# Designs tried in a protein design chat: VH-VL binders against Protein broad-minded (TBC1D32). Part 17

Target 1, 124 residues: Protein broad-minded (TBC1D32), of Homo sapiens (Human) (q96nh3r1119to1242)
Amino acid sequence: GIHPVYFCSTHYIEMLLKAELPLVFSAFHMSGFAPSQICLQWITQCFWNYLDWIEICHYIATCVFLGPDYQVYICIAVFKHLQQDILQHTQTQDLQVFLKEEALHGFRVSDYFEYMEILEQNYR
Short names: E, the ipSAE of ESMFold2; O, the ipSAE of OpenDDE; V2, 0.75 times the mean of E and O plus 0.25 times the DockQ between their complexes.

## First folded at step 12 (VH-VL; framework fv_daratumumab)

Design u02 (from r06 with heavy chain S30D D31Y; at its last look DockQ between E and O 0.16; V2 from the best seeds 0.00; counts 0 for: pae E 12.3 > 2, placed apart)
Fold by OpenDDE, look of step 12:
Structure u02 (fold): chain C 124 residues (1-124), chain A 121 residues (1-121), chain B 107 residues (1-107)
Amino acid sequence: as target 1 above (124 residues)
Amino acid sequence: EVQLLESGGGLVQPGGSLRLSCAVSGFTFDYYAMHWVRQAPGKGLEWVSAISGSGGRTYYADSVKGRFTISRDNSKNTLYLQMNSLRAEDTAVYFCAKSWRYGVWDYFDYWGQGTLVTVSS
Amino acid sequence: EIVLTQSPATLSLSPGERATLSCRASQSVSRYLAWYQQKPGQAPRLLIYKASNRATGIPARFSGSGSGTDFTLTISSLEPEDFAVYYCQQYSSYPLTFGQGTKVEIK
């Protein structure tokens, strides 16, 4: 099975996020909590209540067929999808609540296949 | 400052073709999905097409499927709409619209001024 | 597709009056609804996103409310520059759809 803890090291997620989405990375620092905490929550719950059933299936299929490291790549893709929202909620100081309680509306795993493939090439 | 500038509109006969362009500036182009939205004279707004940030996924309204093709060149910060087999009902001002996020299912925080496409014999 | 029905078609009011615009969806769109303002010869401008969040630079007199199928845009006190056409738009499901618009005109 897929072990969420294996690829959810704080250093790896933060390194990748800092490199790919520096503004989002800074937003987390300003908000006082680690992006790895959010990623661990998403992965541990298999994105239940965050993604619709179809996208959860896509997430699982992606990790099964392409490798468990795609758990992290999908998290980065989600942060990319939410970049503007993250910046907005940083200003209103409710970023943690937003990320923990709001569904990831409009996120399609398939929209980020090319992006995740690039991540794999660069960081795997 | 975010800027969207459409071009390529004009008069074309039914069955003809036209290619629209939208030059963008003021934001990281490939971080956002882009859309085309049209407005017939004196009518409301109609979503036409969308393309993801990377260009890997495209979406079309049923009214234009098989006839229109959306594309983008992220190296040139330009969005395109290739329109083939044009019909009279395609007559409209075509707006280029920026999505709030990378995904296509979203709202539009910036719009161009539009370019007029007139399909008439 | 999700059909958005706006009412009234035309709203005639005087400056300083309160404007209330309705947008009803044929099925639930949760909070994934936006409002736009369009003046003659201009591109639409985003007013509200996620049903109740004002876009950057939008005056406080504009407010949005609602969830599911019923949504309302309120202009607390109309300014001369607020007379325009207003559109709602859902982004809950494919395809993206707009309401037919409400024209706010001066009485």
Scores: ipSAE 0.019, ipTM 0.700, lowest interface PAE 5.6, mean pLDDT 91
Fold by ESMFold2, look of step 12:
Structure u02 (fold): chain C 124 residues (1-124), chain A 121 residues (1-121), chain B 107 residues (1-107)
Amino acid sequence: as target 1 above (124 residues)
Amino acid sequence: EVQLLESGGGLVQPGGSLRLSCAVSGFTFDYYAMHWVRQAPGKGLEWVSAISGSGGRTYYADSVKGRFTISRDNSKNTLYLQMNSLRAEDTAVYFCAKSWRYGVWDYFDYWGQGTLVTVSS
Amino acid sequence: EIVLTQSPATLSLSPGERATLSCRASQSVSRYLAWYQQKPGQAPRLLIYKASNRATGIPARFSGSGSGTDFTLTISSLEPEDFAVYYCQQYSSYPLTFGQGTKVEIK
């Protein structure tokens, strides 16, 4: 089996987010909510209650076949998917509630395979 | 510019069937949940059904469950509502609506202009 | 199912007057409440989301307040175009529900 990667450094997630999704990075900064907090919640739950069963299978398969670092790349892909939603939730505590309590309906891991391959190439 | 265009409404007898369509443009269709909301003549709004962006999850109001089927074709940017076993109480204008994000946990930022379904003998 | 009860059913007011519309939920919906305006023969238009945030292009005379079970839409000074039906909608949980509407009509 695979071991899930735990990302303990908020700086790594912030660096990737700043480089790849600067408007999303700014939204987190304005809200005061750390991106790593939600990424850890998603990863430790294996996206249970956030993704449909088929998409959880894609997540697990991606991490098994492409490596556990893809847990971080999937989180960045989720932020890319949610970019417009996140930009509308810049109020205090608003972004945290949105990300912790809303399902990620519409996110499909398969829609972001090419993007995640590019992330691996650039940031490995 | 976001556009939602409903079609397929009309007059049908009780027990009959209709299929509604909603043609969508101006946004990445498969990112967003889509909904049907109806309004009987002179009455308020009633949520009918929702479908996730991928189509993997569907939701129905109790009043239509087992009779209506929501679906989408993401390659054609089209939302559908198959309505079977129609009753007089299903008479309404049917709107398609785009959630801001997904499913049951959202407000609707864009609405179509609606299509009228009349169920009468 | 969360029931939203709007009051009053009808407000008869003149242009320039203040309108206050109430929406009460049968259970807490936190801040997940939206307000819509609907004119005859038209689709609803989003006014307020997250209880108090004005949607894009909505004039400042519209304001929303409340959290939990009690919510208010206020129109500070009615304009001729504001005479319409107003609906609240919760998006806290399945199934999504609307209030029955408050009609704001010219006296």
Scores: ipSAE 0.006, ipTM 0.557, lowest interface PAE 12.3, mean pLDDT 84
ESMFold2 (binder alone), look of step 12: mean pLDDT 93; pTM 0.947

Design u03 (from r06 with heavy chain S54Y; at its last look DockQ between E and O 0.89; V2 from the best seeds 0.00; counts 0 for: pae E 4.2 > 2)
Fold by OpenDDE, look of step 12:
Structure u03 (fold): chain C 124 residues (1-124), chain A 121 residues (1-121), chain B 107 residues (1-107)
Amino acid sequence: as target 1 above (124 residues)
Amino acid sequence: EVQLLESGGGLVQPGGSLRLSCAVSGFTFSDYAMHWVRQAPGKGLEWVSAISGYGGRTYYADSVKGRFTISRDNSKNTLYLQMNSLRAEDTAVYFCAKSWRYGVWDYFDYWGQGTLVTVSS
Amino acid sequence: EIVLTQSPATLSLSPGERATLSCRASQSVSRYLAWYQQKPGQAPRLLIYKASNRATGIPARFSGSGSGTDFTLTISSLEPEDFAVYYCQQYSSYPLTFGQGTKVEIK
């Protein structure tokens, strides 16, 4: 079973993604798997194999200092980072492979602080 | 259609200041990082500065750090480059370039035609 | 910073010929390399991203290959409009850097 904390996070991620990145949300629907599944994988692994060590530290620090809700905000930020790539890989029908196997190159937590603050203001 | 249009270039004396603008259209401006890339006459391309989608983070090449300031007004779909303490070696065509993503750590999928900055006594 | 060295500096060829351009990085950039085309008085145009992916609208005669430190841009059969300067750019680490360019000119 899924832990209640993860369950709540799952619904929260789905809600935020639908609201903030509707094209990405639709892309997942077309691809037949849930974006929350990817997020849970990222979070469970602490973004190991997806982010470099520095960004993992930034992720952890952000969640520690700003609250666990930022786990969700960072996931949404990552989807924003990957928005164009997600749309492309939806067309080529390899979105799941792309999200599970590709590193999140170019993603810096600090670049998305303002965006995450907006998310916090609107959804927290 | 994506369009990037630079303006503000011109002739300036060493030590002078100049402010470049880049008006954009055809995409959601705030969703993408923007860059300035320059090209000295007859030379190659040099990355100058970058700014994230909402402007929260800025980056600079060592050659311009402390002298140039990148900014953006997302309500006006305009990118800016404030250039102070200009030097002769800053003479170049300055291009506005769109990043592939919101973040700045990327390649450039669209470029403007550039605006010429000439620093000369 | 990562230094990109392009070769040759100038490539003189005739229409219909195959062009092979090299870009070498001072350290590994994985596959995070882009290629641009620039014609005189014009803005650069993206050709290739992530070493081998052709940008939208780019003809099939353009192809990119390589990883790590050695990259190649190939134009299988030069068209008259392909004579220009070509730049490689890495986005593996900051600062972003370009090669010095290769000029493809008509023989």
Scores: ipSAE 0.888, ipTM 0.946, lowest interface PAE 0.6, mean pLDDT 95
Fold by ESMFold2, look of step 12:
Structure u03 (fold): chain C 124 residues (1-124), chain A 121 residues (1-121), chain B 107 residues (1-107)
Amino acid sequence: as target 1 above (124 residues)
Amino acid sequence: EVQLLESGGGLVQPGGSLRLSCAVSGFTFSDYAMHWVRQAPGKGLEWVSAISGYGGRTYYADSVKGRFTISRDNSKNTLYLQMNSLRAEDTAVYFCAKSWRYGVWDYFDYWGQGTLVTVSS
Amino acid sequence: EIVLTQSPATLSLSPGERATLSCRASQSVSRYLAWYQQKPGQAPRLLIYKASNRATGIPARFSGSGSGTDFTLTISSLEPEDFAVYYCQQYSSYPLTFGQGTKVEIK
C-alpha cells in the first residue's frame, strides 16, 4: 500500500458500495460479513496472493500518482468485477471463504480506470 | 429477458465499409465487457474485438487491427463495430457476445443471433 | 497467442452413446477454459466454464474436466439434440481464442 490503511474510513468503503453496487451491499448484509473486512485485507497486503505481480505494481502506481483514495476505488472496482460471483456465493453461504481464497482472475487495473475516474468525480 | 440483437450486415465490395450494431436489453449494459466474435461460412469461431464496460479499453484480433473499431454507447444500450477496408476473408456471421463480468478476460454467457457480412465483388 | 487444438475433428456416434471431446492448449490456461455448443444457424451456447462447471440450465449429462493444457468434454449419453459442433475457448490471456471445433454427428 502507498498510504497506511489506518487512515481510511471503513464507513466510506461501505457508503460507496451501497451507492454503486447495491446488490453486492445487500449480499454482504445478508451474509453478516462486512465488506470493509476483506477490503482491509486486500489493502494491507497490497493485494498479495490476489493479483499477479504486474497488477500489484499497477495498483501501487495508481495510488501514488492519483492519490490514496484510489485504494478505496480499486476495492469498489474489484467488487464490481466479482459482482456475479458474490451473488452466487451468498446463495451458498460461502462468501467469506470465496473472497479470502480466490485469486482475482481477469481483474486488470487498467480496465477499470474509467470507472474509477467516474467514482472520483461522483464521490470526491 | 437478456437480448442481444445484431444489425447492419449486408453485401459490400472489397475495400468498403460497414457499421454493425448490437442492441442490448435485460441487464445493466455498463456493468459488462462486450465482444464481437465472427464465424466464416462453414468455419469455426474467431474472436474479433472487445471493449470494457465504460469503453476505456479496446482490444482487437491481429487480423482486424487498424481496420475495425469497436465502440459502445451506454446511454443507448448499443455496441458498435465499424469495419473499414473490408476484405473477402472478413465474410462471416458477426456475433455480439456478453462477458460474464465487467472485465474483458472472460467467457461469454449470452450471444446475439448474428448478422451476416458478405464481402464480394 | 494460445492455440487450442480440438480432437477428433468429427465424432460419429449414435444416440445413447458416450461422447468424449478433447481440447489441448499450446500453453497452460489453468482452469480458464469454456465449452460451447453450436447448432446450424444458431449462436453458440455456453455449456461449461472453469473447465468443469456446468452453466445454468445445462443438463447433467454434460461434464468437463482437465486443467493446464489438456481438457475433456464428456456427454454421458447422447440425446438427439446433442448432435452439433462443440468449441472450447480459453480466457486465460488475450487474445481470447477458440478451438477449431469438433462435430458430433449421427453415425
Scores: ipSAE 0.312, ipTM 0.790, lowest interface PAE 4.2, mean pLDDT 88
ESMFold2 (binder alone), look of step 12: mean pLDDT 92; pTM 0.947

Design u04 (from r06 with heavy chain Y59W, light chain R31S; at its last look DockQ between E and O 0.08; V2 from the best seeds 0.00; counts 0 for: pae O 6.3 > 2, placed apart)
Fold by ESMFold2, look of step 12:
Structure u04 (fold): chain C 124 residues (1-124), chain A 121 residues (1-121), chain B 107 residues (1-107)
Amino acid sequence: as target 1 above (124 residues)
Amino acid sequence: EVQLLESGGGLVQPGGSLRLSCAVSGFTFSDYAMHWVRQAPGKGLEWVSAISGSGGRTWYADSVKGRFTISRDNSKNTLYLQMNSLRAEDTAVYFCAKSWRYGVWDYFDYWGQGTLVTVSS
Amino acid sequence: EIVLTQSPATLSLSPGERATLSCRASQSVSSYLAWYQQKPGQAPRLLIYKASNRATGIPARFSGSGSGTDFTLTISSLEPEDFAVYYCQQYSSYPLTFGQGTKVEIK
C-alpha cells in the first residue's frame, strides 16, 4: 500500500474485520475479493453515489471532529450493516458487483456512532 | 433455531402501565435491530417501535411517542417494551420482530408468536 | 409517512386460480418493499423482499414485481394453504409502514 491511505491497507482492514466481523472476513476470504479494495473506493469517492448528501456531510464532519481513522471505522460499520447481504452474495458469487454497484440502503452514520466509538476505544 | 418469545401481556385499565418482554435465542442478539409490531383484533399490522443492535438508538411511531419506551438487555438476550398511559386504542397483539440486518429500516425475517394486551375498564 | 394502499380489500377465488394483489405507495419506495402472509392466530410470514426476491422456503408460485410506487404480488395457482391475509411493508424511509391487508378467501 500507499502511505497517505495507510488506514485502508489490506492488512489493517483484514485485522479489524477478523476481530469485529469474522463471518464477513471469511466471506471476503472465500470470494478472493480484498476488503481494502472496496473500502478505498468508498473513501476515495467520499461515499458519493452510496450515501445521500446529508449522510456524506455527517461522514465528513465525523472525520473532521473525531479524527481521520473514522474513515476506517465507518467502513467497518458499513460492513456490519451489510453483513447478511455479504454472506448472501458470497454464496451467489457476485459480491464484488454488489458492493461496487449497490446503494447502502438503510445505512445512517448517526445510527453507528456508539459502535464507532467502541472501535476507537479498542483500536486507536 | 431462531426463537422469539413474547410475554407480559394482560388486561389493564386505561391510564395503566404494562411491560412486555421478548426472549431471544438462536442468533447473536446484539447484531440486529429489534422491533415491536402490533395488531388490533381484526385489524392490520402497525409498526410500533425499533431499537438498534447496541441499544443506543430508538425509534417510535407517532401514536406511541412519549408513552412507550423500547429497551434491550443484550447480556440477557431480552427485548422490552414499557407501555405507560395506556389507551383503549393500544389493545392489540404485540409481536417482537427481528430485522434482517443491524440497521432498523429493513424487513423482518423472524417474528414471535405475539402477546395480547387488552386495555379496558 | 409513506401510506401503502392495498387492493382489493378482499379477493374471493377458488383453488387453482391466479391471485393478483396490488400495493401502491404514496411516495416512491424504490424497490424496498416486502410481502407477508398471515393466517389466523399466527405471526406474519415473510414471502418476498426487495419487491421481487422470494424468502427462503417460499414456493415458486409466489412472485413479486414492481418498483417506485406500484407493486404486485402474484400467486400463480392458489393452493388451499394460500387462503390468508397478505400485507405489504415498505422499508425505504421512516417510519416503517404496512398496507391495510388483502384477504384472499375461498369463493
Scores: ipSAE 0.201, ipTM 0.766, lowest interface PAE 5.1, mean pLDDT 88
Fold by OpenDDE, look of step 12:
Structure u04 (fold): chain C 124 residues (1-124), chain A 121 residues (1-121), chain B 107 residues (1-107)
Amino acid sequence: as target 1 above (124 residues)
Amino acid sequence: EVQLLESGGGLVQPGGSLRLSCAVSGFTFSDYAMHWVRQAPGKGLEWVSAISGSGGRTWYADSVKGRFTISRDNSKNTLYLQMNSLRAEDTAVYFCAKSWRYGVWDYFDYWGQGTLVTVSS
Amino acid sequence: EIVLTQSPATLSLSPGERATLSCRASQSVSSYLAWYQQKPGQAPRLLIYKASNRATGIPARFSGSGSGTDFTLTISSLEPEDFAVYYCQQYSSYPLTFGQGTKVEIK
């Protein structure tokens, strides 16, 4: 499976999210749970409950060929993709349920390759 | 092997209540959203309700809002549909349907054989 | 709600012929469109998901295409077992909705 680097990347996820998506970061604080908890769930399940098979393959391939740190970059990319929804569900106070129980509709790993490359350059 | 088995259908008078059950096996029940879809005799398919894997979120068609309640018991691998204030137009075969294996994608890879609900005076 | 309109209502064809079924959405559903087959007295069976992906065990003669508002289910060469009612379903947003169905019958 995927290398368990996410266990040591909690602070890394928090740091990146705060830097890249400050509004999303604040939304998590307002909602009273850590974004790393969501990322851990995604990564532990290999996004099985959130992405279709094609995108799961893309996720795995990306991590295998580009490095395990891309697990974090993909999580940040997903948060970027969901930014508007995250803000909306913060207002309705159901953000945690939304993130844990909603599929990542419309998210394509390939659409965020450039973004993830920038993350790699800046934070690796 | 995935199996979905509906039960609880029958004849009921208008204004009456009925509770449907769907017993499932062959997959981790709590990992998947579940749905009810109904089909009136000789008519098409109509989505009725959905519930998330944990049961924390529910969705309803406008035609049943306020009257129907979807629930689940993950310890019993059972999906429920409590139907109150039943109307003649609620007459249909009610199918329980499983969401696709890739999370909460709202299309249905497995269906039960359905249970008939007839609302008539 | 998103309304799905299928056409034609009935398609009369012979075995071996090509069947083309249309599903039009009242607004864009991106690629979040599924197709089902239903035979009399049976539960629906998933054929296509995400507009163009065949479900497990579905023969290659079934194919889906389209995005946005216009979708097509194609059966390249009808087999006797393919005569049934076909439904499209969007899962772009709640409430989930089905088309009214297209009946493929023997000519």
Scores: ipSAE 0.017, ipTM 0.688, lowest interface PAE 6.3, mean pLDDT 91
ESMFold2 (binder alone), look of step 12: mean pLDDT 93; pTM 0.949

Design u05 (from r06 with light chain R31K K50W; at its last look DockQ between E and O 0.80; V2 from the best seeds 0.00; counts 0 for: pae E 5.7 > 2)
Fold by ESMFold2, look of step 12:
Structure u05 (fold): chain C 124 residues (1-124), chain A 121 residues (1-121), chain B 107 residues (1-107)
Amino acid sequence: as target 1 above (124 residues)
Amino acid sequence: EVQLLESGGGLVQPGGSLRLSCAVSGFTFSDYAMHWVRQAPGKGLEWVSAISGSGGRTYYADSVKGRFTISRDNSKNTLYLQMNSLRAEDTAVYFCAKSWRYGVWDYFDYWGQGTLVTVSS
Amino acid sequence: EIVLTQSPATLSLSPGERATLSCRASQSVSKYLAWYQQKPGQAPRLLIYWASNRATGIPARFSGSGSGTDFTLTISSLEPEDFAVYYCQQYSSYPLTFGQGTKVEIK
């Protein structure tokens, strides 16, 4: 196997989120829950208990072969996938519980490869 | 408000061609995958084709592969379905459908009202 | 291809009754399952996604359950506007497929 690769900064996450998903960025700001906090949990656990096993393998392979920035791009793709859920849970003031405790509602890395390639092209 | 407006249906002879259009408004078109779903008279729903938000990935049901081409023009907020080599079995109402998310493997939160394609001699 | 089989084909009930509709997949779709309502001459309307989540604006009398291969749509107390055809749809794998429909009609 591979060692878990950590690459996450509050600034980088916030920059990407503000640029790509401004409503999600605003939801985190309003909630007082930092996007980097949940991204760190997902990344350091290799999405264990959040993704199907096959998708965990896709995550690991992507990061090993395409580089550590893809850990961040995968997190942004997850936020894009969950955008309306995030906005709803900001209204009910349980965003942190939702993101920490629920599966990612059918998120698949393969559905977002094209989007992540665009992120890499635009922000690397 | 979200609107999906199909056009381009009509009567066509077997072997003929038609191009369907779906004009969209009320959402950022390029953020979402788009689909065509058809319903033959008196029958159920059949998924036909999908295209990713950027247009970079396309998918087709086996029954239409090689004959139909899905495309989109994000600057015109328009989805297209080019239908060639039409057969009687292609007779249906064709719906434009919006996926919830960027990816194509999804459910459909909004549908157009459909456009009828009749393939008959 | 994943085949979705809905049962019964027709469900004849009166307003106020409970409707239970079944959808069975030929292989596991996990929770990648949606339900739609379609009235004559209209487009389908999304009711349920992710097997059990109600779409925006859908009344609480609609509920979905299940995972894997067996799924259920329940309408707890039928209203006059609920008499329609209902379709399940899987989005776990290519190609996307629908069940053949269950017609809920007035007895």
Scores: ipSAE 0.131, ipTM 0.734, lowest interface PAE 5.7, mean pLDDT 87
Fold by OpenDDE, look of step 12:
Structure u05 (fold): chain C 124 residues (1-124), chain A 121 residues (1-121), chain B 107 residues (1-107)
Amino acid sequence: as target 1 above (124 residues)
Amino acid sequence: EVQLLESGGGLVQPGGSLRLSCAVSGFTFSDYAMHWVRQAPGKGLEWVSAISGSGGRTYYADSVKGRFTISRDNSKNTLYLQMNSLRAEDTAVYFCAKSWRYGVWDYFDYWGQGTLVTVSS
Amino acid sequence: EIVLTQSPATLSLSPGERATLSCRASQSVSKYLAWYQQKPGQAPRLLIYWASNRATGIPARFSGSGSGTDFTLTISSLEPEDFAVYYCQQYSSYPLTFGQGTKVEIK
């Protein structure tokens, strides 16, 4: 079954983020908080406050059918989706507020299936 | 600084072929979807094709499907558009456009200056 | 495909005046709507994304509003450099489509 904590190792998320999105990883360090904290919040809430219903269903379905490790891959995909926004909000020093309070506009799980498959191949 | 530079345009006869290139710099090429958008002389903008960051997904407008092929070489930071079976109505300035994100359903934050393709007998 | 209809086709105004441009979609695009500016002989430039967000470097006199099927681009006070053609674009579904454009010209 899907367990929010099973694959949400802080070390794993940060390792993956550092490897895949080094600029985003650096942005978090500069901002003084861990990306794993954001991921845990997303996963714990099942993205309820961040994605629309359709995308939540896609998220759940993806984790159910492809495995719970896709919880992490989706988080990385979201960071990839937000890469430019993250860099901008790092400059304005409001990254934490942006990630905690703003919806993930335009993120579609299906757009990142290919990317997540690559992640699975490389890190699973 | 983000730069997109199109090349390969020119005069071609109907039924001919042409290959456009777009050399990019100033960003991690593979992190973003890329698009071709064209503009006929004195007309508006028309989306032509899209390709995902990794190149695994491609999309085409119905007007060019089966004739045009979009591709990319991420090691060379170059986007391509192979145009076959060209028609007079394909005459346009072809712009290379960068998506804001990795995904293909997006808006375009940067555009090249375009390259002119003229299809005429 | 989603058809975007812009109005008016041409808008003749003087510098300092307010410009209001409309873009209507044949079906809902939510907020997946962008606005571009294009000057003669130049590439389009992104103005607005997500219907109401100004792109980096875009002056505050440009603003976007709307959701669903009806969108508006407003230039509060036209500057000489603002006379150009403006296009809306939806990215809600494929194929990606543009409006036919609105030309803002000097009166």
Scores: ipSAE 0.672, ipTM 0.899, lowest interface PAE 0.7, mean pLDDT 94
ESMFold2 (binder alone), look of step 12: mean pLDDT 93; pTM 0.951

